# Ledger of designs, part 7: VH-VL binders against Gonadal protein gdl (gdl)

Target 1, 194 residues: Gonadal protein gdl (gdl), of Drosophila melanogaster (Fruit fly) (p22468)
Amino acid sequence: MADIPATSEGSANTSEAVVEYQQPTPEFLQRKIYFLVDQLRTYHSELPENLQTRISYDLLTELANCVLNDGIFVIVKALMELQHETERHLIKIRMQAENEYEIEVAEWRSKIKDPEELRHILGLMKIKHTKKLHESDTKIIEILDQKVNDQQSTLQKAGVPGFYVTENPKEIKIQMFLLDFILRLSRLKYEPGK

## First folded at step 2 (VH-VL)

Design f9 (framework fv_firastotug)
Fold by ESMFold2-Fast, scan of step 2:
Structure f9 (fold): chain C 194 residues (1-194), chain A 126 residues (1-126), chain B 108 residues (1-108)
Amino acid sequence: as target 1 above (194 residues)
Amino acid sequence: EVQLVESGGGLVQPGGSLRLSCAASGYSISSGYYWSWIRQAPGKGLEWLARIYHSGSTYYSTSLKSRLTISRDNSKNTLYLQLNSLRAEDTAVYYCARGEYYYDFWSGDYYYMDVWGQGTLVTVSS
Amino acid sequence: DIQLTQSPSSLSASVGDRVTITCRASQSVSSSYLAWYQQKPGKAPKLLIYGASSRATGIPSRFSGSGSGTDFTLTISSLQPEDFATYYCQQYGSSPYTFGQGTKVEIK
């Protein structure tokens, strides 16, 4: 009989269509948003009254929609880890200065036997140490201010509502509450009926 | 590396007073951390007693506040606990601990305890 | 004062078992201020989890924490010989800071 010629090429678009079934349903996402908004409204109710008026329910809804993207929790956790690491680093720098001072004091105590000469030398060491701590503290404040700016910039670029670069203490305070809200949400699991 | 060593325990008489010391090494107690005292009666659980922050701010267990004083000597890098009017119920292992700093900007500063001393046993008995 | 109640007070388990310990607070505690500690006989407590779910440095991945409000859980996914100990929850969100009564994990 008739011979059907082989087809070497064929369009295989079925596998691409199949991938779509792995997406969350619109119903699931809508229910998750309601869950997140409810949690955020609970957190909002715990705020001081003056701050409750500055953080609108519209902002909370925008924040809930934003954190549907799990990547936002990854960014926030990374920033918090960097902040904690930076704070521990700065504490260690200050402790190093204090340890060096104690070592110098111990060295002078072992070398100088005259009490009056020792008192004079230790007085000079204390002045030197105090100056070093003041300089260290000044640098720590500068580093922390820069880290706050970096955090604000990173969150703004990630599209997190309510975050932008500012030096206004009242605005920074609001952003810190919003950051705490995000961290609290990151510790919750949404598992409807499971 | 941080090490904490408690001392001042032993046998104490009822109605007396106790002063415990906690010597810190490898870290300054005048840092941005909290420093706490915790006790544990034989065969029982942990009981938090008091904490002090580098600013001098102190918090106490409500049940023991009238009998407890927490203090520090930054020059000696040492934490102290004074407990007055001792009773048999004060028999316990007393621990000092360093609290890792966590900043909560709206309700204040908080901590969790990441480094603990070995403990010192206090026995209140005649 | 916030009272923390742990369940169970003791349990017997075998190596490889999944162990779950619960901590219930008498009033709401921010998850940020709940920690878990491990204590072996004759030793000082060791920090395992802080902020309800964050593992402390050097703590194996088999330890996990979860929960919020008044209910918190510590899970050990596959119990190891070195995990036989007493476990304590602690809150530091309100003064005075309080501990649970402890859960003893014993060899079956």
Scores: ipSAE 0.000, ipTM 0.401, lowest interface PAE 20.4, mean pLDDT 80

Design g0 (framework fv_gimsilumab)
Fold by ESMFold2-Fast, scan of step 2:
Structure g0 (fold): chain C 194 residues (1-194), chain A 119 residues (1-119), chain B 107 residues (1-107)
Amino acid sequence: as target 1 above (194 residues)
Amino acid sequence: EVQLVESGGGLVQPGGSLRLSCAASGFTFSSYWMHWLRQVPGKGPVWVSRINSDGSSTTYADSVRGRFTISRDNANNTLFLQMNSLRADDTALYFCARDYLGESYFDYWGQGTPVTVSS
Amino acid sequence: EIVLTQSPVTLSVSPGERVTLSCRASQSVSSNLAWYQQKLGQGPRLLIYGASTRATDIPARFSGSGSETEFTLTISSLQSEDFAVYYCQQYNNWPLTFGQGTKLEIK
């Protein structure tokens, strides 16, 4: 197959040591990884038996290494805030449609004097509103499904282990537990020195 | 190569006992859930019992609960089914099967060991 | 418990034919359905899981479809080694249950 290339030939090594101000020591990172893995194993033990088998300790170790960078917590929190905002916005759209319908009904009640004519018109309005509401609800479901897809894609691109685009409810459920693990870790403060 | 080999079946009288064994090879036995299933010739398989990786959790079909005990020896890659108070309707071929990642469908089965309960 | 009903009970076919086997569940099992092939004197062999995912080393002529309560196993061009009994299994609910089987026979 492929040959193993030489490590180095005739070039002198450049050993410029630029120390970043906030770079942690190897000992600090090792202790933090132990802390994170211990927390994740505790969360894992709380899962149903079938899910414990689906989420390996290797995956938990990879996850712990991933979240050593606090930037992952920022991404996860931002995604959850965006999802909450999207859900609030969708509820507002539905409420607005209901309010507009009630206003239209009230207008017709005040304008039409003949009881039979009013009954006929309100019947048509109800049919129209029901169809519009059904179309709106269908679009809301599509937007929420797209949001799950976007979250899966974003977390996969960020290198978070266990995240990928899927429509399988069992796999989505596993990802939801992993997301919860990350959120729980984000609420903890690692204090070195006991 | 994954292999599961059942043994311990035989002819026994009603009320008797048998202990079935399943010898596993070709995979890390201690990492997998294992099941026992049984099958009457001409009929579909019937699930009997499940054990998790370390043996801390077991589940049984209603028809065998209290009479059968599933156990495992991870050091010797062996799965067991202790069958007590055997009845005529326990007569079947008994299979051990490997669970796929806790999903409870079976990627590998043994060839089965026959159990006949009659006088 | 969930009852799985397979149809037909027996199917007489010739090599080269396309065959379709059905499995109906008494209540929804989502996509948590597997198909097995069993030959005389052998244990079952996993063909399909998750209703439509082909297991390792299973020939491309085998395919699965369906969800909820209606499932189908299709063999696109039947070969002589495919004459066997086929079973569906649900793993959505405990206890795990299997269908009664569909036997493929030479016509």
Scores: ipSAE 0.000, ipTM 0.416, lowest interface PAE 23.8, mean pLDDT 82

Design g1 (framework fv_gimsilumab)
Fold by ESMFold2-Fast, scan of step 2:
Structure g1 (fold): chain C 194 residues (1-194), chain A 121 residues (1-121), chain B 107 residues (1-107)
Amino acid sequence: as target 1 above (194 residues)
Amino acid sequence: EVQLVESGGGLVQPGGSLRLSCAASGFTFSSYWMHWLRQVPGKGPVWVSRINSDGSSTTYADSVRGRFTISRDNANNTLFLQMNSLRADDTALYFCARDYYDSSGYYFDYWGQGTPVTVSS
Amino acid sequence: EIVLTQSPVTLSVSPGERVTLSCRASQSVSSNLAWYQQKLGQGPRLLIYGASTRATDIPARFSGSGSETEFTLTISSLQSEDFAVYYCQQYNNWPLTFGQGTKLEIK
């Protein structure tokens, strides 16, 4: 997913403006929907050509209507923070395994004085470490897959169009772009008359 | 083994309606995007419509938009094409086809036998 | 829209011969090209995708090559069941388009 640095102004967290805003009129909501759909069509035009037909304009319109509920941005942000926390945790697990390996190697280097014996021991440790990393990587993939499923389920329950639990790579890729669209919209400030 | 069987074709007057069905078996139907394509004898296939795995997203060829509706029943492994306001140029053999699973490409790994639709006065 | 032109339109050959079918795109489609075989009374059968990747359960005698605008489907030793119409399809650009087909006939 793309992080959009050019939208630092669009990342405005004007929660105070939201809580003090009068209940929107039907006219205001209609204009806001038009603004959101126009933004989504711009994002759609930036998709790889092969993916443009996978995301319909009807879906974009449904998505625009969905994000009129400001709570959807809160849910998406919370899910992204949980995703990043999970990724950080998995990185720490892998780093811990690497660190333990380096410590063990250093211990053997200090205890074994015979170069031939040390070479033999370090060789066995390298084989053991490689196997441990492979097993760790497999578990990391399983955890990430489960996290994707949890995210899909949460967004589906929240009524976000285009989200549902699926293992289909094509559908996951589409959902990643939809999630990126929602994040881009969350960084934009809607001002009437723009 | 993957199998797709179309039905519902026939002869209809211009302005009439037909509902095509495609019965799927031999795979997890709910995991696949599905398509309708049509073919005039002696010519290549022409893409008509697409539906994603849960039915929440549909797309249509410009020539049929507003007249045709694609839908699916995952509980009964069936794909549908509701065809309204039929025109003479809709005359063709209609195929349902399965989208290739692990690719972002738009090509079709299994097709049905086709069901003929003739629109004539 | 991208136009796919297949050549020849019809090819008359004998079993055992090496057959080469061509597909030319009006503009680059990268490697996003598929080949299909269609027999009378049947729907098309996927042979090749990604210009050169053979589909599941497709005999080794079928191979694809090419990129950009020039593509070839080769049948190394033609069998009696290979007499059919062959179509290429691009999936690089919208709308999706197919070639007009090459009919393979008994000589």
Scores: ipSAE 0.000, ipTM 0.438, lowest interface PAE 17.2, mean pLDDT 82

Design g10 (framework fv_gimsilumab)
Fold by ESMFold2-Fast, scan of step 2:
Structure g10 (fold): chain C 194 residues (1-194), chain A 124 residues (1-124), chain B 107 residues (1-107)
Amino acid sequence: as target 1 above (194 residues)
Amino acid sequence: EVQLVESGGGLVQPGGSLRLSCAASGFTFSSYWMHWLRQVPGKGPVWVSRINSDGSSTTYADSVRGRFTISRDNANNTLFLQMNSLRADDTALYFCARVSYEILTGYSEYFDYWGQGTPVTVSS
Amino acid sequence: EIVLTQSPVTLSVSPGERVTLSCRASQSVSSNLAWYQQKLGQGPRLLIYGASTRATDIPARFSGSGSETEFTLTISSLQSEDFAVYYCQQYNNWPLTFGQGTKLEIK
């Protein structure tokens, strides 16, 4: 067995992979919880010491029970996809601003023949670009902060232990590691064997 | 019957090295997390190091980090603690212990079985 | 780190007496607390885990109670083989910590 309980030490796994596509047996669910808790304990042991102290084993056990519901993995993956798409979109917006600036500068250099006039215009363009970039970056931070808030809210409503709306950086860091744990678990398939 | 038997302790000079062994029997050793703990007479046990079932993850107490190395040989059901740069403060009875694995809760880091301990004395 | 304080440090008792040992945590450990018995020259023996669950082969006279920060180990009718040192251990937060122990002595 992947995770052998003390009372079944040396026993063969009695579950088949197909059991996951039917109503699961209590024995199957117990073995799956063992597997999940073992994985989470391993992830926990890899954390920095300050985080190991803050993330309790009770929380890990609650998390393992929570992710027995496949819907939790679906929710987490959907949130991650949405976040990645949002981040890519924000990067594209910033890149577009840089490209537009370069094009505009090139146009003025080709159009204006007077050196004094050109220098004045390019100076204004640089100021305009710097301000636009700063405003864009501020907006990006606000959007990302809102996305974190939305993720926290969604996971809390889904009943995922350890998730709640907070602006405390230490708490956010803990939640980021918990999210990573869930994602790592979602990449592992529990495939019981002999 | 679950048994854990420690060996390798002894008297050593400060700065010296010792390698402790813990021979496990009566259970599927490769399926359990294992710990080393130490105890000064008259005081409670103090956690030293832990290792997961396959040996891929290890953790150390702050006081021994960088000096001690925990490892395991699942083929021979043996747990090890390599102790380097020993200090007088490392003097203690050293125990290996098995992490409890419960059907409903999985691993919980209380210890259902301990060895009898092997004494380590670091003195000049 | 979570500090566990046991009381009393020593207790002189006679067989047949009901004894109560306390363990106080510096912060909540939920119910993730274990009790061990240690006799001279031996390693600890697990008695109770999860604050109140008796370990395998532990006599019914041993019982545990409590949660959060206050825990109790009770021996309802002390037997001669129960004279030992008793330790509590929390496994709720890293690093794992133990109490300083309570020694039960023959009166």
Scores: ipSAE 0.000, ipTM 0.498, lowest interface PAE 15.1, mean pLDDT 83

Design g11 (framework fv_gimsilumab)
Fold by ESMFold2-Fast, scan of step 2:
Structure g11 (fold): chain C 194 residues (1-194), chain A 118 residues (1-118), chain B 107 residues (1-107)
Amino acid sequence: as target 1 above (194 residues)
Amino acid sequence: EVQLVESGGGLVQPGGSLRLSCAASGFTFSDYWMHWLRQVPGKGPVWVSRINSDGSSTTYADSVRGRFTISRDNANNTLFLQMNSLRADDTALYFCATDYSLEYFDYWGQGTPVTVSS
Amino acid sequence: EIVLTQSPVTLSVSPGERVTLSCRASQSVSSNLAWYQQKLGQGPRLLIYGASTRATDIPARFSGSGSETEFTLTISSLQSEDFAVYYCQQYNNWPLTFGQGTKLEIK
């Protein structure tokens, strides 16, 4: 699994090595599981009723046990950062295309003196720009779909309950909420018992 | 003007190591995903490795997994490829390339040759 | 892994001719196909992406078409600087793959 895109090889933090050697007591782990399950139950109660019936308490318990391994938080955070980076990148591409279009339009406005000819040229430029954006949007959707598949595969291989490759929008939506649950748990500190 | 300049190639024995560098200029390096590709003379390019814009995510071709490490230094606009446990079939011209959008390569360097031979 | 097969392997042509190069994918790559030009001793140069969109500063004589598994690159009036090897690349599926190339040579 070293090939997982969101899990970087070559981490160089000495404190991370120290953390890897920590061995929590069975009592600490038991208390942490209860804490995690209680948090997950709170998150679950905030879901729409139809989703509450799809996400069982058994699944929440399995998820709590899974995230006792801090490595799961690292994987999930890395996947979400990769997704956010990809989305930001795609937004920048669209903005760049829009800026280039505006520059091109301004150039033609300064060069063409005949109003009729200018209107015709600007009309062609708009059509060209609209086509470029549509083609870009189509590719963006394909890239995002691929990223969803990669995330599902990565999390399934990591043993995260509730994750598997699927194109079913309802199942993807459930996985989206499970990812949110994991991220919310990753932002919590469990300090009682240590 | 976008420029990518690779360096660090050379002749190495099987099992040896090399570190390749790619010096970037003429664009905002930190906005781009970066890739390493390799090419044997007379054949098409082969994708080797990818790194995202902040360096938090890396991906490798199956053939180099566990042996190669891609990294980047955004402060100095430099991309690296650490190559360990080199094999004869790693012999190729190695290119760095930019990926501003959707995994096609807008700019490439001129390549740095790597020869793995006993 | 998606295999890209280019044809012909070599094409002998004269300046001014219209040239068409083909790239066939072993399975659908939608429109996620790019074309590159590589001259001897140089790195590849992006010509076309998205099967049909010309990259910045690429002359209008270069055009791309196709979708799914069948793609073509056309050079409408070959110039002396166009003699090179041309590669197609798919970016629909990981791993990213390239064709074996088509070499354009004079006469």
Scores: ipSAE 0.000, ipTM 0.440, lowest interface PAE 17.5, mean pLDDT 83

Design g2 (framework fv_gimsilumab)
Fold by ESMFold2-Fast, scan of step 2:
Structure g2 (fold): chain C 194 residues (1-194), chain A 125 residues (1-125), chain B 107 residues (1-107)
Amino acid sequence: as target 1 above (194 residues)
Amino acid sequence: EVQLVESGGGLVQPGGSLRLSCAASGFTFSSYWMHWLRQVPGKGPVWVSRINSDGSSTTYADSVRGRFTISRDNANNTLFLQMNSLRADDTALYFCARGPSDLEELFYSYGMDVWGQGTPVTVSS
Amino acid sequence: EIVLTQSPVTLSVSPGERVTLSCRASQSVSSNLAWYQQKLGQGPRLLIYGASTRATDIPARFSGSGSETEFTLTISSLQSEDFAVYYCQQYNNWPLTFGQGTKLEIK
């Protein structure tokens, strides 16, 4: 037998009436903070042991208090959407350069019948492609460094604990895990009484 | 506990197909790029394919392009490798490995920090 | 593709000794090089990335150095659990490529 279809049997008329005037109570906020801290501690336990030392429980508590303001989730999601769009765009640019190179190589292979002339031309094409990729990669890194700095600055100004402008890869990695924690929390629905 | 577990390997005839799976647990799978690599005994690993966090970008080694397809199911934390037109030289132990986020990948500030134990694929008559 | 050549192929050493492993690239990989340790029956374990940055949970005795085409992995005081095969890997250019490995064995 199939499961009985869910009904709103449990949704009392009292609950519906209250929703029009519902406001955060100290009890609700305390329960929500405990829920958020518990989730963050679970995420923390999944990290490598040395990284667990770098992210303190005090920081997790500050983070839980910070995301109690649901506007922080909106900011983080917007920044991640912008980041993903920028990343996809830059990846496509580099892939396009690679595709153009392959097309050019195929064109020369079909036009040049002499093996020695073909080797010479393909050698020149490889040099040209390598230089173009190097120039492109340098610009991409500069753009991404600036974007990361902008995102770190935005999150710091929004009061998100653990965020500050840095070019240190180890610190950036820690911040990326903190962003992951925030995103994971944003995907969870807090259900009062559970 | 962060871990990856491969499955789906086995014995197949040349020209056959196999679908490998990699089950991820202990981390937010949808936030990471993923790789497939293979290794024959006594030799180093050989990179096969990669897929970004949302599945919109895939890259393949020349030797498998057109024959293998990498994909992912973020709802079920699973990575796949569909292998078609298998050849004897595809025989290897196949690993999945965790890569970086899209941003970390572009910054070149990463290594593959989590690997599975591998699933063996043998292609022979 | 970029070819990585490791040396020596095999190194016989005693616990407590300092060991250095070399990796040479056929063309520049900047600092985009990682080192892995692999023990029999296990997948590789990341030790170093970015030529010199230690991965999480990796003991301080492991260190990496180098850039462009010449890289080294150093183990300052070899422990019994360090006998394994070590691989370098570049991520500067696609496809990603690995060296052939250096095996550390007991002297």
Scores: ipSAE 0.000, ipTM 0.441, lowest interface PAE 15.3, mean pLDDT 82

Design g3 (framework fv_gimsilumab)
Fold by ESMFold2-Fast, scan of step 2:
Structure g3 (fold): chain C 194 residues (1-194), chain A 118 residues (1-118), chain B 107 residues (1-107)
Amino acid sequence: as target 1 above (194 residues)
Amino acid sequence: EVQLVESGGGLVQPGGSLRLSCAASGFTFSSYWMHWLRQVPGKGPVWVSRINSDGSSTTYADSVRGRFTISRDNANNTLFLQMNSLRADDTALYFCARDFLGYEFDYWGQGTPVTVSS
Amino acid sequence: EIVLTQSPVTLSVSPGERVTLSCRASQSVSSNLAWYQQKLGQGPRLLIYGASTRATDIPARFSGSGSETEFTLTISSLQSEDFAVYYCQQYNNWPLTFGQGTKLEIK
């Protein structure tokens, strides 16, 4: 039944703990895989019903094998940091547009003293501002979509299972959950004796 | 103890089809991912395809995607590779291999030769 | 794709000698590198995985070292059954790639 443990065999493991920390043994990696798979299955159980069907236990096993390489955690962390910096920058741009609008409104309030004329002017300014924000939001979405594409491509090239370039929202959502799983695993310490 | 025996190779013309088989013994076949790799004499192996333990997930090298299909029969401990639209550059010795912890291959068969020529 | 370059291409040695085989990656593969031995008429045999971990039932004379882009396989005292072709393989990046091989020949 347990094929991997059945075929992973060697001499007595005297001093195994020291050897495991200095140079991982097949037994250590096998136990670590089972630990990671167990953690991933727990995460899987927390998913909505429809997503549980779409993320197979074999995909979780592939993911566990992939993250045995600590370099994957470094790549994922770097990509998340870049994404957050990009999002922060885009938020600043949008806030600047809002601030410029408020300044312009204040300027018109100081120039136009007739209430009716002022209401008309501010109405036109609001329409113009709304259109500008819509155009800005469209561009922001395009930039974020390209960032998602870049992230998918980077993770696919790094050999992370379940990642590939796609514009399908449901597939992107699955990849976001897989990314969350990797981040959650990166915060864990594996201790063979627990 | 672990044994993998490939069969089904042969000479075929470009555009033809061939089905390779791999008979597994000495381990619980249904618990392992399985792979096909190929090798031109004098060169290193090239990975071709992978199938998970229950056959629900498959992955292919870009060069064979859409032309090759990997499958398995866990009841009879057999792995298959259906090869369609064969090209001259598919000519190689084809190996069945057992997965070890994700894309390392701990046991391989002896290989079955596939020659694609006019 | 990551290119693995093995050196030397061919090495002529006598039994009892210490041999060192190199594998260089065009980009970092962390420690996700395996070594295989292939004898004529046989499929490859897994020797080392994770750059330095000996596979099950592999003799102690085989050892691996290295990380990132520079890897070494060492056979401390060559036996007659060790004359074969040796391949390195990375499993860090897609697509999977193997080196071109190092052939050990009797001197």
Scores: ipSAE 0.000, ipTM 0.426, lowest interface PAE 19.8, mean pLDDT 81

Design g4 (framework fv_gimsilumab)
Fold by ESMFold2-Fast, scan of step 2:
Structure g4 (fold): chain C 194 residues (1-194), chain A 125 residues (1-125), chain B 107 residues (1-107)
Amino acid sequence: as target 1 above (194 residues)
Amino acid sequence: EVQLVESGGGLVQPGGSLRLSCAASGFTFSSYWMHWLRQVPGKGPVWVSRINSDGSSTTYADSVRGRFTISRDNANNTLFLQMNSLRADDTALYFCARDEYTYFLGSYTYEFDYWGQGTPVTVSS
Amino acid sequence: EIVLTQSPVTLSVSPGERVTLSCRASQSVSSNLAWYQQKLGQGPRLLIYGASTRATDIPARFSGSGSETEFTLTISSLQSEDFAVYYCQQYNNWPLTFGQGTKLEIK
């Protein structure tokens, strides 16, 4: 009896071609859908009242059917991991700018002994630093906006209900809650045979 | 319902230490950025520190950098602020707050949609 | 850091009146401005974000407007529960900063 992980993306094992896997029964899938819908209804009950009216039970049922495919969890987790890497990178860029400024200030303090000349130079450095941070922040916003469009497009193409490209903040907020629902479901195990 | 409850404040002497806690309930704590803010009675809030959802990134106000450490325990839905080398000007009511948005689906805002009741910290000789 | 200046510092008004509160930024913050209400013994409550978008469960009488450096919070018909301190907050630049507050008190 071989225990081959069916959901490992990097695991291509030719022996799987000849191993007989138990296929989910229609009864098992139906019970799993009921379990997922019940979980989603619980999550829905935790939403603010105005959002509860915007997220229908029909949408929750469609979402439950969608996540029967474990591949959806893989896609969502990969997008979240990529986003966290992007966040860390952008934070590092800003922190490096701050650190470079502090180093430059310290260098000028060691070189210039005249208080008035030093004050003038540090004033110029402050202006330069502020302008650099503003330009950096503008670029960060552009990168984040592009990432949002890419993420929405990816989820829409994967067939995840409720996801589509939009710049409307209210619609984006709904998609954020749907994503949270999917992530919460991904952390649960359905009991075999329940 | 979303709730944040701070604890751990008290009276300490200059140079002392305190560890503040914020117990979160009613939401998926591990999905949200969290902040500490402080307020002197009669004045506006002052931002102190920020931590992202998985705890891998932290940022501090210049006035507390090197003295304060923000951390979180997602398994127990708790946010912490370790305060060392306390000074008289650290005296304030300390709030934890939830950041409504993370860097996903176009969200890059720092709006504090839920706050706790605050825990008082007094640094006095 | 960006300094937010609120005016007036205090405002004495009667229920039913229309009130306007101002917030001025020392530099442009685009539309990245939020408004909060704080009552005695409580943490602040988010009212408006993005300069003009009402937060969840905030009554329609509250509205925000403005951009860049000049912002206004309007309460169209003041209710008894609206007597509180109001703060603006910018999230355009680090560090995050708040205004000094406007106190609404009953005449």
Scores: ipSAE 0.014, ipTM 0.468, lowest interface PAE 7.6, mean pLDDT 81

